# Miniprotein binders against p40896: the designs that were tried, part 21

Target 1, 331 residues: p40896
Amino acid sequence: MLMPKSVALLRIRYTLEAALARGFTTVRDCGGAEGFLKAEIRQGSLNGPRLITCGHAISQTGGHGDLRSGALPASAFDSCSCHFGQVGVVADGVPECYKAAREEFRRGADFIKIMGGGGVASPTDKISNKQFCDDEIKALVDVANSYHTYVTAHAYTAEAIQNCIKLGVKGIEHGNLLDERTAELMAELGCYLTPTLVTYKVMGSDQFSAFLGPENSRKNTEVLYKGIDAMKIAQKKKVKICFGSDLLGPLYGYQTQEFRIRGKVQTTQEILLSATVTPAEMNGLGDKLGQIKPGFIADLLMMKSNPLDDITILDEPESNILFVMKEGRIY
Short names: E, the ipSAE of ESMFold2; O, the ipSAE of OpenDDE; V2, 0.75 times the mean of E and O plus 0.25 times the DockQ between their complexes.

## First folded at step 11 (miniprotein)

Design L3 (at its last look DockQ between E and O 0.31; V2 from the best seeds 0.00; counts 0 for: pae E 4.6 > 1.5, pTM E .666 < .8, other shape alone 5.571 > 2.5, SAP 80.488 > 70)
Fold by OpenDDE base, look of step 11:
Structure L3 (fold): chain B 331 residues (1-331), chain A 113 residues (1-113)
Amino acid sequence: as target 1 above (331 residues)
Amino acid sequence: SGKWVIANGELITGDVMVYVELPEPVTDREEIKELLRKLAEELAKKLKEKGLEAKEVAVVVIENGRIVEVKSVTLEKPTNDAEEIYKIAKELLEKLYDGRPVKYIIVAVSDLE
């Protein structure tokens, strides 16, 4: 979602506090969150989850991160980059990919996010599009590896996913159109899948029917019903799965609905692992986060009920969370 | 009252919990034991008020933002007796606590009824 930076900053405090209150003690941002927020949270000037950030998602021209109107020439946008909002940057070719990734790391990114395929919310791409050439993805992966971290990619189709992971991408965001072969390959390569089913559910609802334009609504419909099947396939093939929501703007409040949706496909234990151990491991924090053990960071929830009995308890945090502890502090 | 806490990768469920946040970290074992006693008494009181008995007692010790120890014990006999709860918590503490400064002491009882 496009908004002025100033407006985004006015809302960030509320967004962060709300996420923490919902029980999220660590959150990974896959496009838009600036690195300085991490310092502010650590210092206590902002109350929120610990942030893992990528800065801007890196996209090709006309890719999922390129939100420029296709009706205008590139020259129309030379005066500023404000048209990209805070989410994405455009990089074409190996040198630009090197520069873009290095710039994100310079500004404090923990990992790199790329647009490896077409998206729902972008105006000028198709879901079926494979984005970036092999050498571009490899360039981005090489840079990330030099910083001892990973690349994750937005990708829906089996083709886009396979293309990314064969080139060293370690994460796939969404993956709604993956097939069995793709899932097998993901498992073999140790690639992490982060489904984000709730975003499609919410955007496709009657309540938010106007949130997407006609074309984007069509795309959304296409991926929505496939998401559950993708999860089943991924689970069957033992793909490493992380918890995600990918909600935009005013939809952030629906984060916990992902628990409810996943309850149809995963056991509560599997869901909880996807929201604790697995993402901690993905981010190199498996020895510090995601478990209640001596020596680990004291992130924990005290609950009124056992989510093992009913996963929907986690979708009602206001009623069921007694307190959230992050790094030994009760909020 | 709280239903569950995560401990050692497991969910410990209950109906009642009590905790104390210490103004400054404490290392004195006797002081910690005294705090446990008070917590046990408070917990027992809450249990009695609700007509409940504890089936499991969990102890979580946190220091400087880090988990020091966490342990739970399933009781042979459900109880709402302060002394019994204290005894169990104390035994757990003595067994597991290594003398590091403690900021939080959490005592929770699970599987009540």
Scores: ipSAE 0.392, ipTM 0.715, lowest interface PAE 0.9, mean pLDDT 86
Fold by ESMFold2, look of step 13:
Formats: C-alpha cells, sequence, structure tokens
Structure L3 (fold): chain B 331 residues (1-331), chain A 113 residues (1-113)
C-alpha cells in the first residue's frame, strides 16, 4: 500500500531532486505530483525539475487508476486519507468526469491524464479492457479543450488507442501493442506517443519481478516483448515520439536506462529530440524550451562528452554530467 | 504507475569547454572581454594537455534564467591557440551582444582532431 501523505510528499521531493541531478530539467508527471509541488519548485523552496502535471490520473471504477483492492468498499477512494488514491481518482459517467477534470485543473493541473485501457500494476483490470465509454472520454476532452490544453491516455492496445485519438485525445502513454494502421492514424491526427520501455524491462528483471503479482507479471511480460516492435512501427510511420520512463516508486533511479534502450531503435538525434523539442511542442512550450536559442529558458546540461557520438553517456549521468542548469541556475 | 519524466533542457556538448559564473551580473564590455580572454586561455590549456585542436568554437551567454547569446563558428583550420580562440569568441560575442547584463559565459569547442 501507499505510505502516509507526508511521507509520500518527502519521497516525491527526493525523486524530483534526483531526477534533476540526472539531467531532467522538466518532468511531465502523469499521476502523483500535485499542482502545489509545481508552485513550490517555482518559488525555490524545493529543488526539482519544472513540473508539468495532471495531478491525479482519472479512472473509472475498477480501471487502471483505481488502485483499490476489490475487497474494499467504493468509499475507500473518496478520502484524502485513503492510502490507495494518491496516484489516481475515480470518475464514472459524464457529470463525474466533468467534475474530476475541473477539480484537477483547480488544483493546478496542466493537462488531463485518463486511463484508456487496462494496465500492468493495477489490481482489478486487464490489458484488454476498454476503460471509459465514448461519452466519458469526450467529456474529459471537452474540459481540457476549455482550458486550452490536452488529454493524454494510458493505452496499450491498438483498439484502445484508436478509440481515444478519434475522440480527441492528443497523447498516448505506452502504446506497446500499437499496430501500423493505428500508427498511421496517430500521425495523421498529429498525436504524440510516449513509450516507456525501461519500466517493463526493469519490472521483468529477477531483482524486481516479485514486485508484481502473478497476473501483473504476465501482463508485464506481454507488453515488454511487443514494446520494441511498437516503437519501430511508430518511428517508421512518423509518429511524434516523446521520451518517458513510467517508473514505479523505488525504480525511479532507472529512468536514464530508457536512453540506452532507445539507442537500439532510434538515432541519437531522434532520441534527443524526443526528450527536448517534441515534448516541449506537445505542451505548448516550443517557443521557450527544448532548444538552445536566444530568448529560450536556460535549461542546459554540461556533458563531459558528446551524446550525439554515444547516447549511452546519458545513461551514466553521475559520470558524464558536469552540471545541470535549470532557468540559469546550476544545481 | 503514472509517473514519468520529460527532460526538456537541450544538451550543450562540446569535446572541451570552460565557463565562468559572475558573482553579480556584468554589463561592462571591457570586463566581459577580459573574462573571455581568461576562458580562452583556460580552454587552450585544456586542449594542449590533451594534445588536441578544435575546428568549432561556440559561445553561450546567460542572464536572468534565459539564453542571451548563442553563436558558433566552424574554422578552416583547427586551433588550440589561446589568442586565436579569444579572437573568435570575442567576435562572436561583439557582433551579437546587445549589452544585456551577463551572469554566465560558456566557451566550448568541438570537432577535435
Amino acid sequence: as target 1 above (331 residues)
Amino acid sequence: SGKWVIANGELITGDVMVYVELPEPVTDREEIKELLRKLAEELAKKLKEKGLEAKEVAVVVIENGRIVEVKSVTLEKPTNDAEEIYKIAKELLEKLYDGRPVKYIIVAVSDLE
């Protein structure tokens, strides 16, 4: 189970400070980092990356963001003191979806994260599940549009992805079972894909496979094997690809291994763009972040050697980063 | 779960680089030129210690959390000479610098041989 709120906040602070030290000057969080953390980092009371956050991921009852045990009553998710609900919130039906999305924006969210399909780590769903109904997804998209931002969706299967993007969802998280037809549609609609291969590799390793239950271990294995193929398909079909890691709790230190994994599929230039220019554009920051140009925010990494020659130096930040600059300040 | 990371800082790489952080922002062009000379001397020393020369020189200037100046030039012949590096860096800065206060100056070289 999740830890008390105060301990969870200290863990989030630690992981954000560590991510900054590893070179991530901006982080988009898809659940768990509430909007007040963004303000504290902006004010300088916390050292950490610039946050782009959804606050809590929005899920249906029994969906991927619903981390409650099936043995718990429905009210267990409603409390601020409920130790199951720090990553996600539950909304069923159009009125609840409107309210949940608006509440996240009230609390400082920059975008909306929804569960468009089943997941690996959640206790009550399957990868094949189609989560929200069409009217619920449309409601969430409508709210995000009214705030001039976007909805991104957790989805593994081609069917879940297509349903989401046809209803106006702008981003797809993971997408491990993407097929060529779906990738073509994503490219045509200008959608973004954020693969997160490292989390499946690490969770499937001998050290951490016990972290998953037997059913979740099977789900993880399925998505691991197909994730590399999906990224190749997305690359071939010119899908806009962002860098992501989706690491759970104590696994966060492995985030830089994603650079090494992507080195088998993408060129060094493609990987760097996926971690800089492309996500800046997705979040409406393409005129301020992601490039070294006059007038841009001074988010810079000073490296001992050139990652264009060898992308794997980014997977060894402790040995290869001389300093990290965020907004002109060295950390 | 739903946690994940975007790294949106563009990487400054160079095979060798030097920088200075000023205790207070500086607008005096002669002081800036002297700092640039010291950086060029340090950079040349590092190149000579490694037995290398560079064909590309870049300057980055930062103030108020924003990049004020970024320019580079590719040389016809590689160099590790401090005066030549200083002259190049000075020309890059003077042509484009508009007099805004300076907090950081970075000089980097690449395309080493």
Scores: ipSAE 0.209, ipTM 0.624, lowest interface PAE 4.6, mean pLDDT 75
ESMFold2, look of step 11: ipSAE 0.177; ipTM 0.611
ESMFold2 (binder alone), look of step 11: mean pLDDT 74; pTM 0.746
ESMFold2 (binder alone), look of step 13: mean pLDDT 74; pTM 0.742
OpenDDE base, look of step 13: ipSAE 0.336; ipTM 0.689

Design L4 (at its last look DockQ between E and O 0.04; V2 from the best seeds 0.00; counts 0 for: repeat 5 V from 45, pae E 11.1 > 1.5, pTM O .764 < .8, placed apart)
Fold by OpenDDE base, look of step 11:
Structure L4 (fold): chain B 331 residues (1-331), chain A 101 residues (1-101)
Amino acid sequence: as target 1 above (331 residues)
Amino acid sequence: GSMVMVYVELPEPVTDREEIKELLRKLAEELAKKLKEKGLEAKEVVVVVIENGRIVEVKSVTLEKPTNDAEEIYKIAKELLEKLYDGRPVKYIFVLVSDLE
């Protein structure tokens, strides 16, 4: 969903505070969060989770990050870049990919996000599309490596996933259509999978039936029920799994439902690890975040009951969280 | 099983051991009251030491006998404090007990 940047900025305070209140002390943003937000949170002028950001997701022309109407020529958009919204930027060819990635790092990105395949919410691509040529992905990976960080890719299909990870991409967002061979390769290469099951469930619900247009709704239906199978396959092959939600706009409030959904295919321990230890390791923070241990940052949830007994209590934070501590401060 | 917690946030950090002990006593009394009101007894006491936003120490003690007595809770908390506290400023004091096994 497209939202004017000005409106998004008016809501950002509420969104960040709400995420923290739900128990998320660190959040990785995979497209849209600007570097100044991290500074404001560190300074205490803005209350929210610690942010790990990529800036803009980098996409090809007509890719998942290109939200321009296909009904209009490129010249119709020459007057401004407002049509790209806050989520993505477009880069075609090796020189533009170098520039795009370097610009995100200049603006304070911690990692790079790319659109490696087609998406649900974008107007002009198909889920089956493989996005970017090999040299473009390699260019993006090379830049990220020079900054000693990683590239993660939006990718659904086995083909798109394999193409990305063979070229050095270290994360896959979604992965709903992966197969056993792909999962084996991901595990072998130490690639991280971040499923986002709740976004498809919510967008496909009756309550939000108008959130997606007809074509996007069809695409959503295609991946909705495959996501749970992908999780089972990934788990079986011992892929490293992170917690994710990928909710947009008014859907942010449903982020904790991912715990409930995953409870059907993962153990409580596996889910908790995916929301603590594993993502900390992915982001080079395994010695500082994700554990209640000497030397670690004091991020704590005080809860009324033990989530190991019932993971669904994490989907009801209002009733079950007594307080949230981030870096030794209670919020 | 259930967990019961009481805590205090100090307006200014405190380094005085006797003052901290007195605060612990008050917290133990409050905790004991809550336990009794709920018909619960503590089986475990957990202590987490935090300094400048970092965890310094984590200790737990399983009680030989479950208790809701303020003095017994205080005694355990005090003993842990004396072992763990190194004179650094204290901003928060938490006393957490559980009847979980």
Scores: ipSAE 0.413, ipTM 0.714, lowest interface PAE 0.7, mean pLDDT 88
Fold by ESMFold2, look of step 11:
Structure L4 (fold): chain B 331 residues (1-331), chain A 101 residues (1-101)
Amino acid sequence: as target 1 above (331 residues)
Amino acid sequence: GSMVMVYVELPEPVTDREEIKELLRKLAEELAKKLKEKGLEAKEVVVVVIENGRIVEVKSVTLEKPTNDAEEIYKIAKELLEKLYDGRPVKYIFVLVSDLE
């Protein structure tokens, strides 16, 4: 917000170009990306991934996405990227939820992002706090359904996840504390989970751990290991798993480390599907993207060697990607 | 699809420009066959050369009118090769076409 518009645009440009160069031909942004960026990329004014956007994440007053009181050190280290120095939209009550969701769609959103549960280190809530009342969640889902799309929710705990998906939320971001029963319900309802383990690893590294106090460092480590366990549970219960990093701005350079982390829990095929087929399906693009088939859009990576033999080559894109093709054009 | 591609991986790296041009001719013929089988023509031609050191060189051009003719594709690909190739050993050659009609 505080930097000149020209500097902000240049940083966004470099971030998008770098993401494309790392092999991400389509990116779903869960907060902060404005609709004009999609048009600029489509027109060729910016080189970058195809963007699927929600505009602003929607939160209630005092909820996880309500940052109106200014950043505190603890709140700045929340592992949810939609709260890393960014401002969400606040909506309380059913009428405001209708209006907020409709406003995001008017501004070009492809889906709705909400705060379905509390944050790990939020100063204004506990991870166990319920966000939004049931009627508010239903209102947001009803608006998304009227646009033939979906709501995805930030949620960590089994209770928050179950409440959201029972009310029609189709996606869960993070989900670090889900249990077996919750995973069973997600699979039964056809819901998608997007784990974002690299965020916690990066925040715990020597370069960034100075942003954490001792309590937040302990919590960050705990959510990392809980998230690994949650992914094992979700995989076992056949939950639809998407690839995500939850990294902001200059931290996008770390996003490929998620491939390496997942290699310790998923097979190479499972990881590749999570980054291609499954997210394309989630976003209604399963007949156009995510596979190399006749009639599909020509989004391709040419690799030095086969990632089915070693998934970690995707974490080393500069030395292993020979070229990136998006919509038939080499970048 | 929005693209049609052909390529060859050489068992040993090649530095002979005339041998590379002959490979391009064969690739252009196969590419034209694929386009004709699909009833398509293309307005963009791309040549990619991957050298033994894994250096990737790419050139493309957009045509005034679409084509699926093997000789025209070869002529274009050869011109692109002349602009990109510097004599290093070649391991892979790709010819791609896009902007299909």
Scores: ipSAE 0.000, ipTM 0.257, lowest interface PAE 11.1, mean pLDDT 79
ESMFold2 (binder alone), look of step 11: mean pLDDT 84; pTM 0.844

Design L5 (at its last look DockQ between E and O 0.01; V2 from the best seeds 0.00; counts 0 for: pae E 5.6 > 1.5, pTM E .648 < .8, other shape alone 5.007 > 2.5, unsure alone 67.513 < 70, placed apart)
Fold by ESMFold2, look of step 11:
Structure L5 (fold): chain B 331 residues (1-331), chain A 104 residues (1-104)
Amino acid sequence: as target 1 above (331 residues)
Amino acid sequence: SPVKYIIVNARIFDGLVTKGDMVYVELPEPVTDREEIKELLRKLAEELAKKLKEKGLEAKEVAVVVIENGRIVEVKSVTLEKPTNDAEEIYKIAKELLEKLYDG
């Protein structure tokens, strides 16, 4: 049985308000946040970050997003952002892909999220499988282009990544098995990578080791370190890297730990840019968001100390953020 | 307000292989009234069991988790001798864990 809608809405509100309080003035959701939430935040009915949303992630029958559970969007503990949404959309074949993408845009989506490769937790897929046919991916890209936006894809393997970006997919979520040749291609095509390393750290942590068992904990730790290596490759090859955590659900308090993990690969400046300038550029907002310049939207954090000197203060927002300003309003 | 969750570490035994996966339900409100908890908990256990069966999973561990500000604050858990996806078994285990959380 599903949680009552009124309770689910209250928990979504807590999650959004908490994200804003942690300093996230804009959040891109890759599945589960419905378009009406974006309007409610814009109108001031809900306090929260500016939302950039795909609505529902689109998957094929038996794909990563085809779990068919009635779980609510804010309640996911799954390691993949696709599962935050609780319900994905299934589309098989070109006509269904057109319809599914157009329906998400009708509902207020800003971009399209697809499954480009298998996940860690789906009962019916494998990490190496290509989920959509080329004509289906092309159809989804064509629709997104007609709306002047983009497709981003869940993909782990080099082969899945290459297939997606060659067909016009602009972004790759996760990318833990990225190799140097694929990173070179991503950089050449101007594609974006959004690693989500904190999810694997949390799932492999001591707090979860008693729940998941030693083999599952080892698997998550291995995936974490492969993801760190992939990010090193991406950084070396000058791939555009965005900040992501895959933790907008009940474990949202761990989201800021991603800043600390990124410190193993990126300079403090590179990390700050990955959370501001680069994602603004990806979403067509590079002339409005992500920088403190005349004519830009007044999204500001006042910090107790300088994160350029110590990026880890962003992982301690309760102690280090003095106030959060979004669109000129202090929250 | 603190959010309390029932989280299971679901495992599938396929010969010599296990698959760890987390399946959970949220309590709609902080648990403060024990009779209200009992009624709600049975429904949540039924939902958990349904989710487990739909995924072809059985729970090896059952936990009640207190989350504050998006971070785990307290866990009461038990590892089961025999995995289960039976709603009544899950309910009894979760009820016992909640009682330990409240101590009397």
Scores: ipSAE 0.103, ipTM 0.518, lowest interface PAE 5.6, mean pLDDT 73
Fold by OpenDDE base, look of step 11:
Structure L5 (fold): chain B 331 residues (1-331), chain A 104 residues (1-104)
Amino acid sequence: as target 1 above (331 residues)
Amino acid sequence: SPVKYIIVNARIFDGLVTKGDMVYVELPEPVTDREEIKELLRKLAEELAKKLKEKGLEAKEVAVVVIENGRIVEVKSVTLEKPTNDAEEIYKIAKELLEKLYDG
């Protein structure tokens, strides 16, 4: 969903505070969050989860991050970049990919996000599209490696996933259409999968029937029913799995429903690991975050009941969280 | 180590601390004096016991988490053989855990 930057900034405080209140002490943003937010949170000007950010998701022309109307020529958009919204930037060719990735790092990115395949919410691409040429992905990976960090890719299809991970991409966002062979390869290469099942569930609901246009709704339906199967396959093949939601705009409030959805395919322990230890490891913070252990940052949830007994407790944070501690401070 | 928070009637579960009716105190300033900490523990145990009794609940586990400068320094927990809402028993257990943290 697109909104003016000014409006987004007016809502950011609420969004951050709400995420923290739901029990998320660290959040990875895969497109849109600006680096200055991290500083404001560290300084205490904003209350929210610790942020790990990529800045803008990098996309090809006409890719999942390119939200320009296909009815208009490129020249119609020359006057400003407002048409890209806050999520993505467009880069075509190796030099532009180098520049785009370096610019995100200049602005404080912790990692790089790329659009490696087609998406649901974009108007001009198909889910089956493989996005970026090999040289472009390699360029982005090379830059990220020079900063000793990783690239993660939006990708649904087996083809798009395999293409990305063979070129050094270390994360896959979504992955709803992966197959067994792809999952095996992901596990072998140590690639991290971040399923986001809740976004499809919510966008496809009656309550938000108007959120997607007809074509995007069709695409959403396609990936929705495959997501659970993909999770089962990934789990079976011992793929490293992270917790994710990928909710847009007014849908942020449904973040915790991912726990409930995953309860159908993962054990409670596996889900909790996906929301603590595994993402900490992915982001090079495995020795600092994700455990109540000496030497770790004091991020704690104090809860009325044990989520190991019922994972759905985490989907009702307002009723079950007594307090959230982040870095030794109770909020 | 300085104590900023004292939490009583907590369970440690692989990254989470959980329990229904927990009592905690945020200290205005970190306390390093062991005797003062013990006194605070006693008061907390009494308050917790009162709350537990009022709600018809019992503590099943006691955990002590020491936090310094935003980092976990030590963690000790014990599952009780018999659940209790007795203040003296809760205090005794918490005290023992604390002593083990400092001496062990």
Scores: ipSAE 0.379, ipTM 0.706, lowest interface PAE 0.8, mean pLDDT 85
ESMFold2 (binder alone), look of step 11: mean pLDDT 68; pTM 0.697

Design L6 (at its last look DockQ between E and O 0.01; V2 from the best seeds 0.00; counts 0 for: pae E 5.9 > 1.5, pTM O .766 < .8, placed apart)
Fold by ESMFold2, look of step 11:
Structure L6 (fold): chain B 331 residues (1-331), chain A 101 residues (1-101)
Amino acid sequence: as target 1 above (331 residues)
Amino acid sequence: GSWVAVYVELPEPVTDREEIKELLRKLAEELAKKLKEKGLEAKEVAVIVIENGRIVEVKSVTLEKPTNDAEEIYKIAKELLEKLYDGRPVKWIIVMVSDLE
């Protein structure tokens, strides 16, 4: 079931305005945000961050993004509420992959998102299964290259990550189970990692423990800790790390808690770079965004305190942000 | 184990208990439909209230018998809401079920 367009528009408006108020002047959406939102934000009809979008995430039949069957894994929580249509698209075989990727670019996508491995509902051999064949991944990469952009992939395991990046995938979302060899390969190939740790902390919290049951609550906590370890490995091996979250839509307020979690692993400088310079470079915007320099777009936060002294003030935006400037306009 | 959830964000916060209960009925009906389509029943039911994108309160109950009946889910969710709701405006409601078989 699709919600009425008027209700969906109101939900999107609130979410976008809240993200901007929390200090996110640019957001990369890995599924669900459609290209018309960019025009509305640019026109001023909708206040929100600059959007970098993939449209729909692309999956094969029975893959992680195929929502046609079964109970949802924890990481797909918000998929059952749909907004402006379905979050993912199913494509099987090379011709369908070409078409699916081209359709997303026609609709205004800036990059392609694929499911390169299973979810973490079972962090064992089930999540290590490949979702696409090699020729399908190569087809998606070829289309993205023809548009002078990139493919990013949902992947948790070292094997899934290595398979994707060897075929030309530029980014990895999550990556909780990567190892040192995989991190070395990512750094060598210039790939980007976007860890998303806060979702596992929230789903493993005491508030959910009775509902999820002790086994599933424990699994979420283990995935969180493995993801923290993976980020330590990635940082040590100098993998390019971006800032991200993978939160259920209604839980968007926890997005800033990712800053606090990363404070256990990264220096404040590393965290700030991961939320500014590195994602700008990943998206071909490194000459326009991510730094305060003459000729760059005027995206600024005025803070009450210095985040270099205490990164956790970014997890308290309502108390610590004096104003948000996007493209020279204060919001 | 797995879980299924439905939720609604309200365009404006609602304080009318009967309006909230009617929304909860609609959520229960959709949840029951999803369970039936998947051939599943649930033994855990929770209602979650969210404000500013963060959890305010969770109430849940374990059932004696699993269910996928909309009326049963609604009755349970309504009772949970009554324990949870103090008359303040509500912006987000989630109804979740787990312990699926």
Scores: ipSAE 0.076, ipTM 0.592, lowest interface PAE 5.9, mean pLDDT 79
Fold by OpenDDE base, look of step 11:
Structure L6 (fold): chain B 331 residues (1-331), chain A 101 residues (1-101)
Amino acid sequence: as target 1 above (331 residues)
Amino acid sequence: GSWVAVYVELPEPVTDREEIKELLRKLAEELAKKLKEKGLEAKEVAVIVIENGRIVEVKSVTLEKPTNDAEEIYKIAKELLEKLYDGRPVKWIIVMVSDLE
């Protein structure tokens, strides 16, 4: 859902502080977080997790990042760029893709996010859509490689996933409709999967039934129950898996429920690795984050009980976390 | 494994070895108390040293005999300290024990 930038900025402090309080000392944002937030957190003006950001997710016209109403011509939006919201930018063709990716890096992005397939919360695309042409994805990958970083893609279907990873995309967000062959290929290529099961569960709940329109609700239902199967397949094929939530707006508070959901598919050890070591490695920080080891940043959780005994305690941080240490400071 | 941990944050970084040893003693006593309360015995003792937001050192020792005795825990922690401490200012001390093999 769209939120005015001014309102989003008023809420950002609370959102960051709340995430840190829930035990997340580092967070990767896959669309919307501006680079200045990282500086403010480092300087101590904002209390929050360390941020790894992509800036805007890059999308084709009519893609998952294009939130313009399909009922209006393009000319209706010529007066301002406010219609794109905070999450995405639109780029069509190789030159525009080059420019879009370079602009995100100019603004301090650590990696590039692209919309490689259709989404749930976008008004004008289908989940089955493969987004971007091959030359466009390759262009985005080439730019990211020149900055010695990666591209991750929003993609649900096997087709969209395979298309992206064959072109050098190193991350897949969601992946709810992947098959065994796709998972094998992901493992072979060293691609990272970031499931976000909680977002579908929450958006599909009675409490938030009005959060999605009728068409988006249908799309949500389509992928909701497939996510668990996708996780099983990915795990079986030894795909590298990261922890993710992908919650929007008022749903941020449910981010820890991902631990509970994954407990049905993954072992506690696998879940913890997905939230520490694996994402650190994905982001080139495997020698600094994700372990209690000499030379690493002192990010620690002190808890009342051991999550290895019961992973669900991580879904109740208010009751189970004694303190969060980030870079040697207790919050 | 399953770990029980205690910690202390120092108001200012400390380099005094005797002061650090005294802090370790207190931490060992606290750990022993927690172990007894839970009906557990430590099989491994670990010490973490943090300085300037970085983990400086992590050392662990497997015990020959499981224990919930404060003095035994302290003895091991002290031995670890003597091996690992290089005189740098210490801001955090964390002592952990595990009942797992």
Scores: ipSAE 0.396, ipTM 0.702, lowest interface PAE 0.7, mean pLDDT 88
ESMFold2 (binder alone), look of step 11: mean pLDDT 86; pTM 0.854

